# Ledger of designs, part 2: VH-VL binders against q9gs21

Target 1, 132 residues: q9gs21
Amino acid sequence: MSQDLVWSIIKKNNAFLKSSHGLTLSAEPGNLRNKNSLKYSGLARRTTIDVAAVNGKVVVSSKIVKKAAFPAQSKKTTTFSTVNTRKTARFVKTLATQYAPELRAAALGRLHRVQSALRSAKKAAARKAKKN

## First folded at step 1 (VH-VL)

Design N1_s1 (framework fv_nepuvibart)
Fold by ESMFold2-Fast, scan of step 1:
Structure N1_s1 (fold): chain C 132 residues (1-132), chain A 120 residues (1-120), chain B 107 residues (1-107)
Amino acid sequence: as target 1 above (132 residues)
Amino acid sequence: QVQLVESGGGLVKPGGSLRLSCAASGFTFSDYYMSWIRQAPGKGLEWVSYISSSGSTIYYADSVKGRFTISRDNAKSSLYLQMNSLRAEDTAVYYCAREYTYEGSYFDYWGQGTLVTVSS
Amino acid sequence: DIQMTQSPSSLSASVGDRVTITCQASQDISNYLNWYQQKPGKAPKLLIYDASNLETGVPSRFSGSGSGTDFTFTISGLQPEDIATYYCQQYDNLPLTFGGGTKVEIK
């Protein structure tokens, strides 16, 4: 199995995102931790962190494998407004630290890009409304 | 249903080598992290090494680093521990254990153990 | 390395007694601690995971509590089959480390 970070970036025209499935980051088996902490090792396999822009908000999703007779995944989704940038960044840091610390820097970088795009869109909309 | 069976233990001289095997059955071996844990006579438990489900992530206790090599063969549902440069203090019962990692790191099934004795 | 200090090293109790064992970590490990039972001549068996969760099939007389650095394992109403050595184990950081064990005997 390929031992690399997997992520996708949405290819769009300029920064007008009507809706997107988001940016997906995954930890493959063997990509575990930047620090010597075992709390991440059990959940590194098939764990993903998604960051998306939906209706002017930041949506962060994660897939966590649960204990069961057969392993199962559960998806959790949390929605943030762009005015709560510190709260969103803290959430992403915590999520990555718990499940895929090697993805933390990439996830934060993508979050900042998504937030920047949304702020630019809000400023453009405000200017348009002001001129009307 | 779930079984782990260790083999390969025995008497070996200091500086010698030995290879332990652990045969797994009753579950999808390739889905689980596996560990070797040892127990010296009359002493407590000491974690030795783990290997991830795919084999790409491996860690060793400092006491065995550079001398022991953990490996696995998912097609054969088998775990191995190659032990080189053995010392008297490596004398112990060696357990193969399955680490249930999806909700946390704990050992939910253990083998019966295989005794390794290092002496002249 | 995270050191796990377990106490007492051994204890003797009567059938029906409440038995309490403690485990102290040298640093904060949140709730990343498990408890195992090892009967004479046998491999260890998982009883409690993540400090307080009872493993499937384990009798309800066994319980765990604590977080951070101080943890407690309790057997409510000791039974003859509970004669064993009990170990705590942390998994907050590598290497994984076990407590020294507590031998439980019947007086």
Scores: ipSAE 0.000, ipTM 0.524, lowest interface PAE 15.6, mean pLDDT 77

Design N2_a1 (framework fv_nepuvibart)
Fold by ESMFold2-Fast, scan of step 1:
Structure N2_a1 (fold): chain C 132 residues (1-132), chain A 121 residues (1-121), chain B 107 residues (1-107)
Amino acid sequence: as target 1 above (132 residues)
Amino acid sequence: QVQLVESGGGLVKPGGSLRLSCAASGFTFSDYYMSWIRQAPGKGLEWVSYISYSGSTIYYADSVKGRFTISRDNAKSSLYLQMNSLRAEDTAVYYCARDEYDFWSGYFDYWGQGTLVTVSS
Amino acid sequence: DIQMTQSPSSLSASVGDRVTITCQASQDISNYLNWYQQKPGKAPKLLIYAASNLETGVPSRFSGSGSGTDFTFTISGLQPEDIATYYCQQYDSYPYTFGGGTKVEIK
């Protein structure tokens, strides 16, 4: 499942998204529910930290297990470039330490993978430009 | 130790208003969502309203929407419920409760002693 | 709204008995259910959270189980101090809703 609120926010900021890669980490052990029947109950009831590669940038999102006004869950989204690796790592570290300490190492590992994938994609794009 | 102490309850006529207060101590009040939960005499529990740690997110039960206003003052470690246009069916003991945020949200781990609101002519 | 149907509404048991209370949600709520104990004249106290987790400081004779729509709360070896009304509560979605309560009395 794509995060509807996070995806909507990302799409508003980046009009021409071609592809994105999302990684989700949760403080809760696996959710055994296979379906989301209602809009309200269809939202996962757990704290999550999402680290995604969107349009050449790192997007870090947190979701707290409390619904925002009306049917939306409380979410925060922050966008970073690969150039801001230390700033992004500090942000993820602080976020995990405050809301889900058990996810800290995994979140930082996922961030590293996302940043590495973005660097590889940038190098591949540069290589393609030289050959074309 | 964590303590929540409600005040402001009393007897009021239909159509009247009351303001409930909840004084919190023993924890960092600004880190928690807070809720009001009520219980009519001899009846069960009914969730009334919640407010996020910053006060930016608020939700009400349909039975009180448009009549009640929840608010908080983090500097005073206090939670409030402004009740307007009171009806006989609002008669209840009103509890403030601490709600654990994030994955554990919805767990009312600490409750106040409650304050009685009686709406009667 | 998610309706929580709790049964029985009242029961009487002897000290040392095993007591079970059930709670049914009108729709799937996964494990997002809590159990509270309320003694006469007092505020409710959290006993079980997320269907099966015992709150700190709560005696091990209390337990919870279930997921989806069907949940059970058990007191193994009922004690005199357990006379109270017990409530389930879902937190899968707003508004939060409580069961009607089960009054536990000792014979």
Scores: ipSAE 0.000, ipTM 0.522, lowest interface PAE 13.9, mean pLDDT 77

Design N2_a12 (framework fv_nepuvibart)
Fold by ESMFold2-Fast, scan of step 1:
Structure N2_a12 (fold): chain C 132 residues (1-132), chain A 121 residues (1-121), chain B 107 residues (1-107)
Amino acid sequence: as target 1 above (132 residues)
Amino acid sequence: QVQLVESGGGLVKPGGSLRLSCAASGFTFSDYYMSWIRQAPGKGLEWVSYISYSGSTIYYADSVKGRFTISRDNAKSSLYLQMNSLRAEDTAVYYCARDQEWLGEYYFDYWGQGTLVTVSS
Amino acid sequence: DIQMTQSPSSLSASVGDRVTITCQASQDISNYLNWYQQKPGKAPKLLIYAASNLETGVPSRFSGSGSGTDFTFTISGLQPEDIATYYCQQYDSYPYTFGGGTKVEIK
């Protein structure tokens, strides 16, 4: 669930040293069992967690979208360097636990793939710079 | 019961081609990344390639890039490795392995029995 | 690529001995390291994942520790059925790389 998109993002980031793409993991609150990425209507809130590579850094965002008398949306974004791997993983764990426990494993998996890919891209760039 | 069964190995001359197959059963094949890992006779393990759930993301070891092609058929629960321009150093037992993800950790939890590919003149 | 240096390449021990194998990564891989056992003529089997977690069904005499660049795999009370080659593997970045293996034999 997200690993295919992670490699697409890495390819773009490596070529342009930039990527604004990310896979958004979404969970619908309540007792709805998610069967086939189906939309449902009503007063349910949608919680999303996004992990993306942007300008050689890991960007983690969360979003709560609520349908009410007036639309409400709260988005939080935090940027991490690849050097802060432990700090980033702890942040993602906490975020998933608070907003979407069912997405915790997927979000962490995506984070690890994004971090590994950014490290690989950095090494590839360094190899290209060599005269050998 | 999870099972992975490789086939398609054999003797081939340098420059030749072989296609390996891996038949999966006992789990939802389309929910897993899959890898090929090889082992030259009397030597250690070398990771060769992986393929994502749908086949849209693929990665190869530098030693096989441009010569090997990994693919999958989720309807048949099968993984494939097309090997072209084979070299003596490609002689190895080839294993297919399930690339498990659990709580952000990645590991090969099930391996097939392996299929021997011998490249000789 | 991340190089995995495994030591020793082989060892001989007696049943009941404590066996220790080390694995060293050429760069920081956090805890993203697995250990596999391969018995003669068989496919490898996962024993330890994420440096220190015992795979389900694996005997408790096997353990792993370490983080960063230095990792240790231990067999407490070697049994005859433990005769095998053991491999470490990093999954911090692609390509995945394995150590050279440690062949464990009985004296």
Scores: ipSAE 0.000, ipTM 0.519, lowest interface PAE 16.4, mean pLDDT 77

Design N2_a5 (framework fv_nepuvibart)
Fold by ESMFold2-Fast, scan of step 1:
Structure N2_a5 (fold): chain C 132 residues (1-132), chain A 122 residues (1-122), chain B 107 residues (1-107)
Amino acid sequence: as target 1 above (132 residues)
Amino acid sequence: QVQLVESGGGLVKPGGSLRLSCAASGFTFSDYYMSWIRQAPGKGLEWVSYISYSGSTIYYADSVKGRFTISRDNAKSSLYLQMNSLRAEDTAVYYCARDSEYYGSGSYFDYWGQGTLVTVSS
Amino acid sequence: DIQMTQSPSSLSASVGDRVTITCQASQDISNYLNWYQQKPGKAPKLLIYAASNLETGVPSRFSGSGSGTDFTFTISGLQPEDIATYYCQQYDSYPYTFGGGTKVEIK
């Protein structure tokens, strides 16, 4: 489970860590619904969605691997602050709906855990600053 | 001609175990999420659990977490629910349902089995 | 968990009447709501998905509307075969939750 890795990074209050260690989710083999949702199911495809905490922000990444005459990969990364919780949730929902509907619940659960960890880290840092 | 047929229900004492089966036919079973949904006598519907196409993603309602185990065998087009540590409140008709999506915009239960009754009594 | 409040719990109407059932979510679920019909002794049947889309083979007298937190299900000309309990269900987040059901009876 890479969820613990994200929390460990946040707990150590390492604001300078640039690694996006997160839960990577992929479309399951034989997903007819996912192929229909993408509208171009003539090509073999594999979709992954990653949600991680990087430098106190939520980073959502997606990767689509396509098989064609010349193999291609499409990767997109979008960064959100913790105060944009609703906007980030809408983005994750839309992303999952378009590319990997079967990952929607897992991606949203991951997002909630990442956001909760970031909020907890900020509260812990604030508490420490006040006492010191 | 999509069909889902449940079996394995029956009478069991509190603390006992039962294994429910759901036999699917008329569609490519391995392409669909599957769910178990239950209904206590005279009561409403309660979602119990779902499992992804490959069996890698599973979720449970809090009321059954740690006691029930959902599984599937795609080669046999079959869905299972292993129920342990049964309680009186688990008494219900258990339905096998196919979880379908329309153009990737959501999900809904488009086909249901006829249900199998599980009675937990002391 | 998202709570689904369905109203009324039961109703009685005459053949040909317009019947309205409402469903309220405890938080915004966009249009991620389905409606099911369950006849006595039978499994539920999908009637409407994504708040307003009629499932294939379902009579046009059934309709759904709404978004966000407030949803409505309507039978525009009640038929004897419509005696059933109707349930709403949200699929915005896990766990999936159902309304308490509305029992529709004919006078």
Scores: ipSAE 0.000, ipTM 0.514, lowest interface PAE 15.5, mean pLDDT 76

Design N2_c5 (framework fv_nepuvibart)
Fold by ESMFold2-Fast, scan of step 1:
Structure N2_c5 (fold): chain C 132 residues (1-132), chain A 118 residues (1-118), chain B 107 residues (1-107)
Amino acid sequence: as target 1 above (132 residues)
Amino acid sequence: QVQLVESGGGLVKPGGSLRLSCAASGFTFSDYYMSWIRQAPGKGLEWVSYISYSGSTIYYADSVKGRFTISRDNAKSSLYLQMNSLRAEDTAVYYCAREGYDEYFDYWGQGTLVTVSS
Amino acid sequence: DIQMTQSPSSLSASVGDRVTITCQASQDISNYLNWYQQKPGKAPKLLIYAASNLETGVPSRFSGSGSGTDFTFTISGLQPEDIATYYCQQYDSYPYTFGGGTKVEIK
């Protein structure tokens, strides 16, 4: 069996005024069978894994929505430098394997893109500082 | 280094009240759902109640609903269970437990015995 | 409430044996099942979560499988320190419910 896969663009600051360069991954259950249980009463389990670039760092966030009505529950966030790429990859792999194995390859691919973009931005900024 | 220490158990008469406490250390208490789970002498495990990170979401087993109240004090890293209108069938070892993301209990206290007897 | 029927209630086996315990849910709980070990006089310890995931620090001889209504817990190569009562727990719906437990003893 496969899970429904939801993709959305992460808004870093003011969502409607600024562009974002991040991506949110989420896994949702498919069709529900028993509508009388908490799981099947119109409530869906939703786990999200975010990988984004914030202020020159890699930010990995997870949100576990295990019970109904979770607006008070916050994302768990871990921040990594671009230098410690192996540690960050291990963390993302473990997190995805634990909570959403079907998202593992996509999350690692996104991490690689985020890390590469941050290194390119750092190199570009250094060149501009030297020339101007 | 995670530690949960229960206190407040004892002997109480039917209809009486008792308040259990659980002191947490070694982790960020405010990041976890917490539960009370009990075990009657010689019997199995029975989940009693849970409370969310902020205290906004609470659920009780039907056997204790209306009689027990779960609460927490995040500033003190403490969990509480106020038990009112106690019955003989409430006699059990009460465990404080930390709830993980998949609603498992990864750390438990050593338990505190509550005996309800006339 | 979802009722968890655990079998057998008790078993005796020899060191080195393969031990299998089962849990049956009264309705479909997907993979929302955890397994615990309780040694005499001690608090329970998490072994398996979400049906098949081994908790950190737990020996690889313990494993879990199943989905829906039928679940199994296996000890491959029983050791003396494995003498304990084992419990399953569902978390598909509230209240959380535990199986009645399986007492594992050595012959």
Scores: ipSAE 0.000, ipTM 0.512, lowest interface PAE 17.0, mean pLDDT 77

Design N2_c9 (framework fv_nepuvibart)
Fold by ESMFold2-Fast, scan of step 1:
Structure N2_c9 (fold): chain C 132 residues (1-132), chain A 118 residues (1-118), chain B 107 residues (1-107)
Amino acid sequence: as target 1 above (132 residues)
Amino acid sequence: QVQLVESGGGLVKPGGSLRLSCAASGFTFSDYYMSWIRQAPGKGLEWVSYISYSGSTIYYADSVKGRFTISRDNAKSSLYLQMNSLRAEDTAVYYCARYDEGWYFDYWGQGTLVTVSS
Amino acid sequence: DIQMTQSPSSLSASVGDRVTITCQASQDISNYLNWYQQKPGKAPKLLIYAASNLETGVPSRFSGSGSGTDFTFTISGLQPEDIATYYCQQYDSYPYTFGGGTKVEIK
């Protein structure tokens, strides 16, 4: 089921939407006072926050992608159930505060949408189970 | 090749101030978060503060908040810790550490001893 | 703050022994735990990251396992150069917190 589960659920409820592979938010845009100090370093990174649904659960990932002579990337992934929405929201707030405070509202908005879609899917599945 | 060298430690009286420096070499300093971690004599490690590669994001342990200020100078590949209103419990070896953001402290300096005593 | 409880506080073992130390978090930290080695008079050195991943250049006799709240660090075949204090560290949430350390000595 992967993150495509969210797209399938959303499409069923909002047919006007296009495909979605989850939401990825970029952290820390760099030094706005001197762009040259970062772009000519030979090493560039993008810390991202991704919120998606995988196998009926909320998956929150933070990923560091480093662009260097030898490409390097680090990823941290935490999985949450739809039952513990408070814990998931706290985790997302902490990640956003640490990596991208300016993206906090967007990340929480995405989380709410993902959780709502999963709750709708769970209700739909329960209705089908009652039928046979 | 990666090296971090701390300096500025010493003996200071309670209420005094001290400024620590960390000179980095062997890597592109402006691409990394940096941190200060301390260790009281015979005790364990305590994280003190970190600063993002641009200096825009800074966090402090509650025990030092309002008294310590972390800063960096990317042109000089240097990290600083300004310590004000020092207390006896601030006595420790202070380590400069490179923070591979979101993961770990991969390189540490040799440390510099700060002793706060009357 | 997340409290990290490390056990034992010290141990003595013979060369060639299997040494295991544990670390317990006061709340679920998934696999966001690192292990560091600190030899007397020296700075700490990263050995294991994300609970079970061996840092480059670190001998394969060191290993880590665990998830959630309970973690273990193992030295398979203790060597004389392994005399050190070992620390766990969580990076799930800041402030980042360290365990109290385990002093490993050889008999």
Scores: ipSAE 0.000, ipTM 0.513, lowest interface PAE 14.6, mean pLDDT 76

Design N2_s2 (framework fv_nepuvibart)
Fold by ESMFold2-Fast, scan of step 1:
Structure N2_s2 (fold): chain C 132 residues (1-132), chain A 122 residues (1-122), chain B 107 residues (1-107)
Amino acid sequence: as target 1 above (132 residues)
Amino acid sequence: QVQLVESGGGLVKPGGSLRLSCAASGFTFSDYYMSWIRQAPGKGLEWVSYISYSGSTIYYADSVKGRFTISRDNAKSSLYLQMNSLRAEDTAVYYCARDTYEYTSGDYFDYWGQGTLVTVSS
Amino acid sequence: DIQMTQSPSSLSASVGDRVTITCQASQDISNYLNWYQQKPGKAPKLLIYAASNLETGVPSRFSGSGSGTDFTFTISGLQPEDIATYYCQQYDSYPYTFGGGTKVEIK
């Protein structure tokens, strides 16, 4: 399940990654997951995790959307440098575990791709500087 | 709390095969990249292979490419190294190691097993 | 492959001395370098990650510095329990490579 979800997210975002300023991971396939639970009774806990590369840094954002009488939203954003890769991975794990456990591996995979893209861009810039 | 325990090492003749196992406990194994790192007697450390958390991404050192196969079983929290066509130069202690930067595939190894000795000799 | 050259290959020092080990990469690796300690008969232990960050639980007498191609690892006030072989490791690109190691002994 988790492996299929990781592949699905990777496929879905392949073209998006070429020019993306962010990627949103959602734990909300509608209310389907909680539809048959009286405890959730038409209420859905919907979460998103956004991982983006901004100014050579990793930016991680989270958003919780709850539907009741009024829609309510809570958003948090944290910025990490490439030097803090351990802290960034730990943060993403905690975030995904709390908000979307099924997307934990996928969120970490997305973070890996963002980090790899930043590392590749740095190497490309260094090579270009030598030839200019 | 975190433990990695290697097994399967032993004496084998050149051209032979051996399968190493690494049993993980104390953490969610399926969330981490895992590596095999070896050390020949009296020599330094050599990275051998890594495998991503899902098993979809695998890399090998040129010295073992085509002869060794890394694999994992997340349901059993176990890592494996199938070693074929063994040579005298493969003689080493083999360590199983966890990568805390699993999203960057082997950035550093925060927990290591005790190691298992593989001796390739007649 | 990125080659990692450590120097010296071995050294002998007295308790209380400042010990310095260097590591040179064959190409720019930014700050993507780790340092490990290996005591005789034991598995390696992470001491420093990303060139200069001290791992939790590691004594403050250990430190790392450098970027690009030149890196330094220092033990300020060598203790008897610091007898070990120390390794640098780059994680800028595959394959990940280690330095040859520096054996630190007490004279």
Scores: ipSAE 0.000, ipTM 0.510, lowest interface PAE 15.5, mean pLDDT 75

## First folded at step 4 (VH-VL)

Design D3_1 (framework fv_denrakibart)
Fold by ESMFold2-Fast, scan of step 4:
Structure D3_1 (fold): chain C 132 residues (1-132), chain A 118 residues (1-118), chain B 113 residues (1-113)
Amino acid sequence: as target 1 above (132 residues)
Amino acid sequence: EVQLVQSGAEVKKPGESLKISCKGSGYSFTEYWIGWVRQMPGKGLEWMGIIYPGDSDTRYSPSFQGQVTISADKSISTAYLQWSSLKASDTAMYYCARDDWGFAMDYWGQGTLVTVSS
Amino acid sequence: DIVMTQSPDSLAVSLGERATINCKSSQSVLYSSNNKNYLAWYQQKPGQPPKLLIYDASTRESGVPDRFSGSGSGTDFTLTISSLQAEDVAVYYCQQYYSTPLTFGQGTKVEIK
């Protein structure tokens, strides 16, 4: 909603979306025989890793639904903010290794793009200041 | 073919200890919660508690906290319900059931009848 | 704790007739974030474990005949068997999974008239 640069990595009901890996799911899309959404609820995982630039800093946050049992319970949210590139990359790797290994490459790619954009913006601002 | 297979019927005296089992097969045991439900003779269903075998996170109904111990051994895909000292009021059918992320219990064991009498 | 109350305690219905069971929760089991009712119905036949029939108030479990349907939202729920068959003689339980401890209704015994 703000001017922040935000990117979200979400794994949702991934088994139905990765048919290219040879996964055959008879309930989708043209076969309704023996459909049971509950049998596939264990395949529907929701882990969100957000990487954003906020006030010149990289903010990494995660929301983990794995193991969340009941709607009255709060989902776990972890936030990490620093200008140190090495620490940020380590944090992203740790999050991915513990909760969503399949998102690791995408999260690191997004992190590199956000960091590159921040460096470019800072360099442009510095050049303009020196020109004046 | 998801299955939960429970240990056989038990006949015990008050004060004795007991441990009954629930073995899961046909699914990833560490990715689903296992709940325990008591049914006293001629009565309805009472939820006792639940365990996540992946990390042994266990939650009890207040009525059963301190009365029983729920545990799991993920190496053999087995959950347990244990009493240190049985009472006559523990006479009941005990069911284990699979629960996915706080959803309804979709697969149930056949039940273990526990009879405690003097 | 959320208290679940069923009505009636017992019901006698002729073969082929409609059976209706009601379930009331002491507080709402509707989760506004996903608009989902955390309510299930189970069937238990004599000498057998409970079997899941309906979850999320109205979704039929795989393999459950279409004569079974669930309806309702919030605190008031209904299980309907549109045309009772002999194999439907059982005790039926509603259950909330909105919050711990999970709680069941007292059960409704359905018999053939």
Scores: ipSAE 0.006, ipTM 0.536, lowest interface PAE 9.6, mean pLDDT 76

Design D3_2 (framework fv_denrakibart)
Fold by ESMFold2-Fast, scan of step 4:
Structure D3_2 (fold): chain C 132 residues (1-132), chain A 118 residues (1-118), chain B 113 residues (1-113)
Amino acid sequence: as target 1 above (132 residues)
Amino acid sequence: EVQLVQSGAEVKKPGESLKISCKGSGYSFTEYWIGWVRQMPGKGLEWMGIIYPGDSDTRYSPSFQGQVTISADKSISTAYLQWSSLKASDTAMYYCARDEWGFYFDYWGQGTLVTVSS
Amino acid sequence: DIVMTQSPDSLAVSLGERATINCKSSQSVLYSSNNKNYLAWYQQKPGQPPKLLIYDASTRESGVPDRFSGSGSGTDFTLTISSLQAEDVAVYYCQQYYSTPLTFGQGTKVEIK
């Protein structure tokens, strides 16, 4: 399983990290009642995907439940550099496709916005350096 | 009618391998977890592990990790519990049980008695 | 691991009288997001597999007589048999499913006095 991504735990209150408001996306069993396109009958699936910019990097957090969840043990976090935008997009796409296909477009849109904000910040810093 | 039917009693010698089975019927086998529970003679219940037959996602109790292998063949609606080398301390009743949701068990197999002695 | 401890180990009760079994978890099994206690009770008669009686601490499984009831929250739970019948002679187990590994209490044997 060489295609599997490595998950790491980061300290949320690291003094070197810049925080931003993350987008939280969720699929609830009750939201499927009149839109049964996923055929989740008999299954209570819940996936929350959060994408944020932290210290010049994209941080993707997920809480995934498949058949049954243990409340204390369902959160995973992965950190990506903007240099690997295609790899990050593939990860977000795979995560959404496996657990919450209905969130795929929204999650990718959020990722692109976060990446664009990071690129803009870097460009602004470079322009300021040229002026000074 | 939902049923879990387990294989018959086994009498083995230390060092021998063994694979026991649990066949589900009367429900969608791939949509429910199957757990394995050990009961030593005169003792209580010990959870060994669980498997989701739809994708073979398997989780073990730390006490049984490396001691046994849990597997399933969804084409014949059967889950398995396997030992590569039995010990006398493996003598016990082994139950399979269905988890509808949340890892509490609503239907149980009749049990397979495994006796390991020379 | 969450350790489940039952009391008493053995209980003798006269027919028609109330039987009370206690179960204590080493940490809370209450999931705050849905306000449910992830605790189940099983009955095991001699020579038979366990049978589910109660789940989510207080919800009775379909087909289980109403004399069986579960109560409690967090770390302290009780199984009550309001009027003991001869067929209720068995060992009773509590089980938590809040976290892995899944753990059972040691069992409480209920017998006729």
Scores: ipSAE 0.000, ipTM 0.523, lowest interface PAE 12.9, mean pLDDT 76

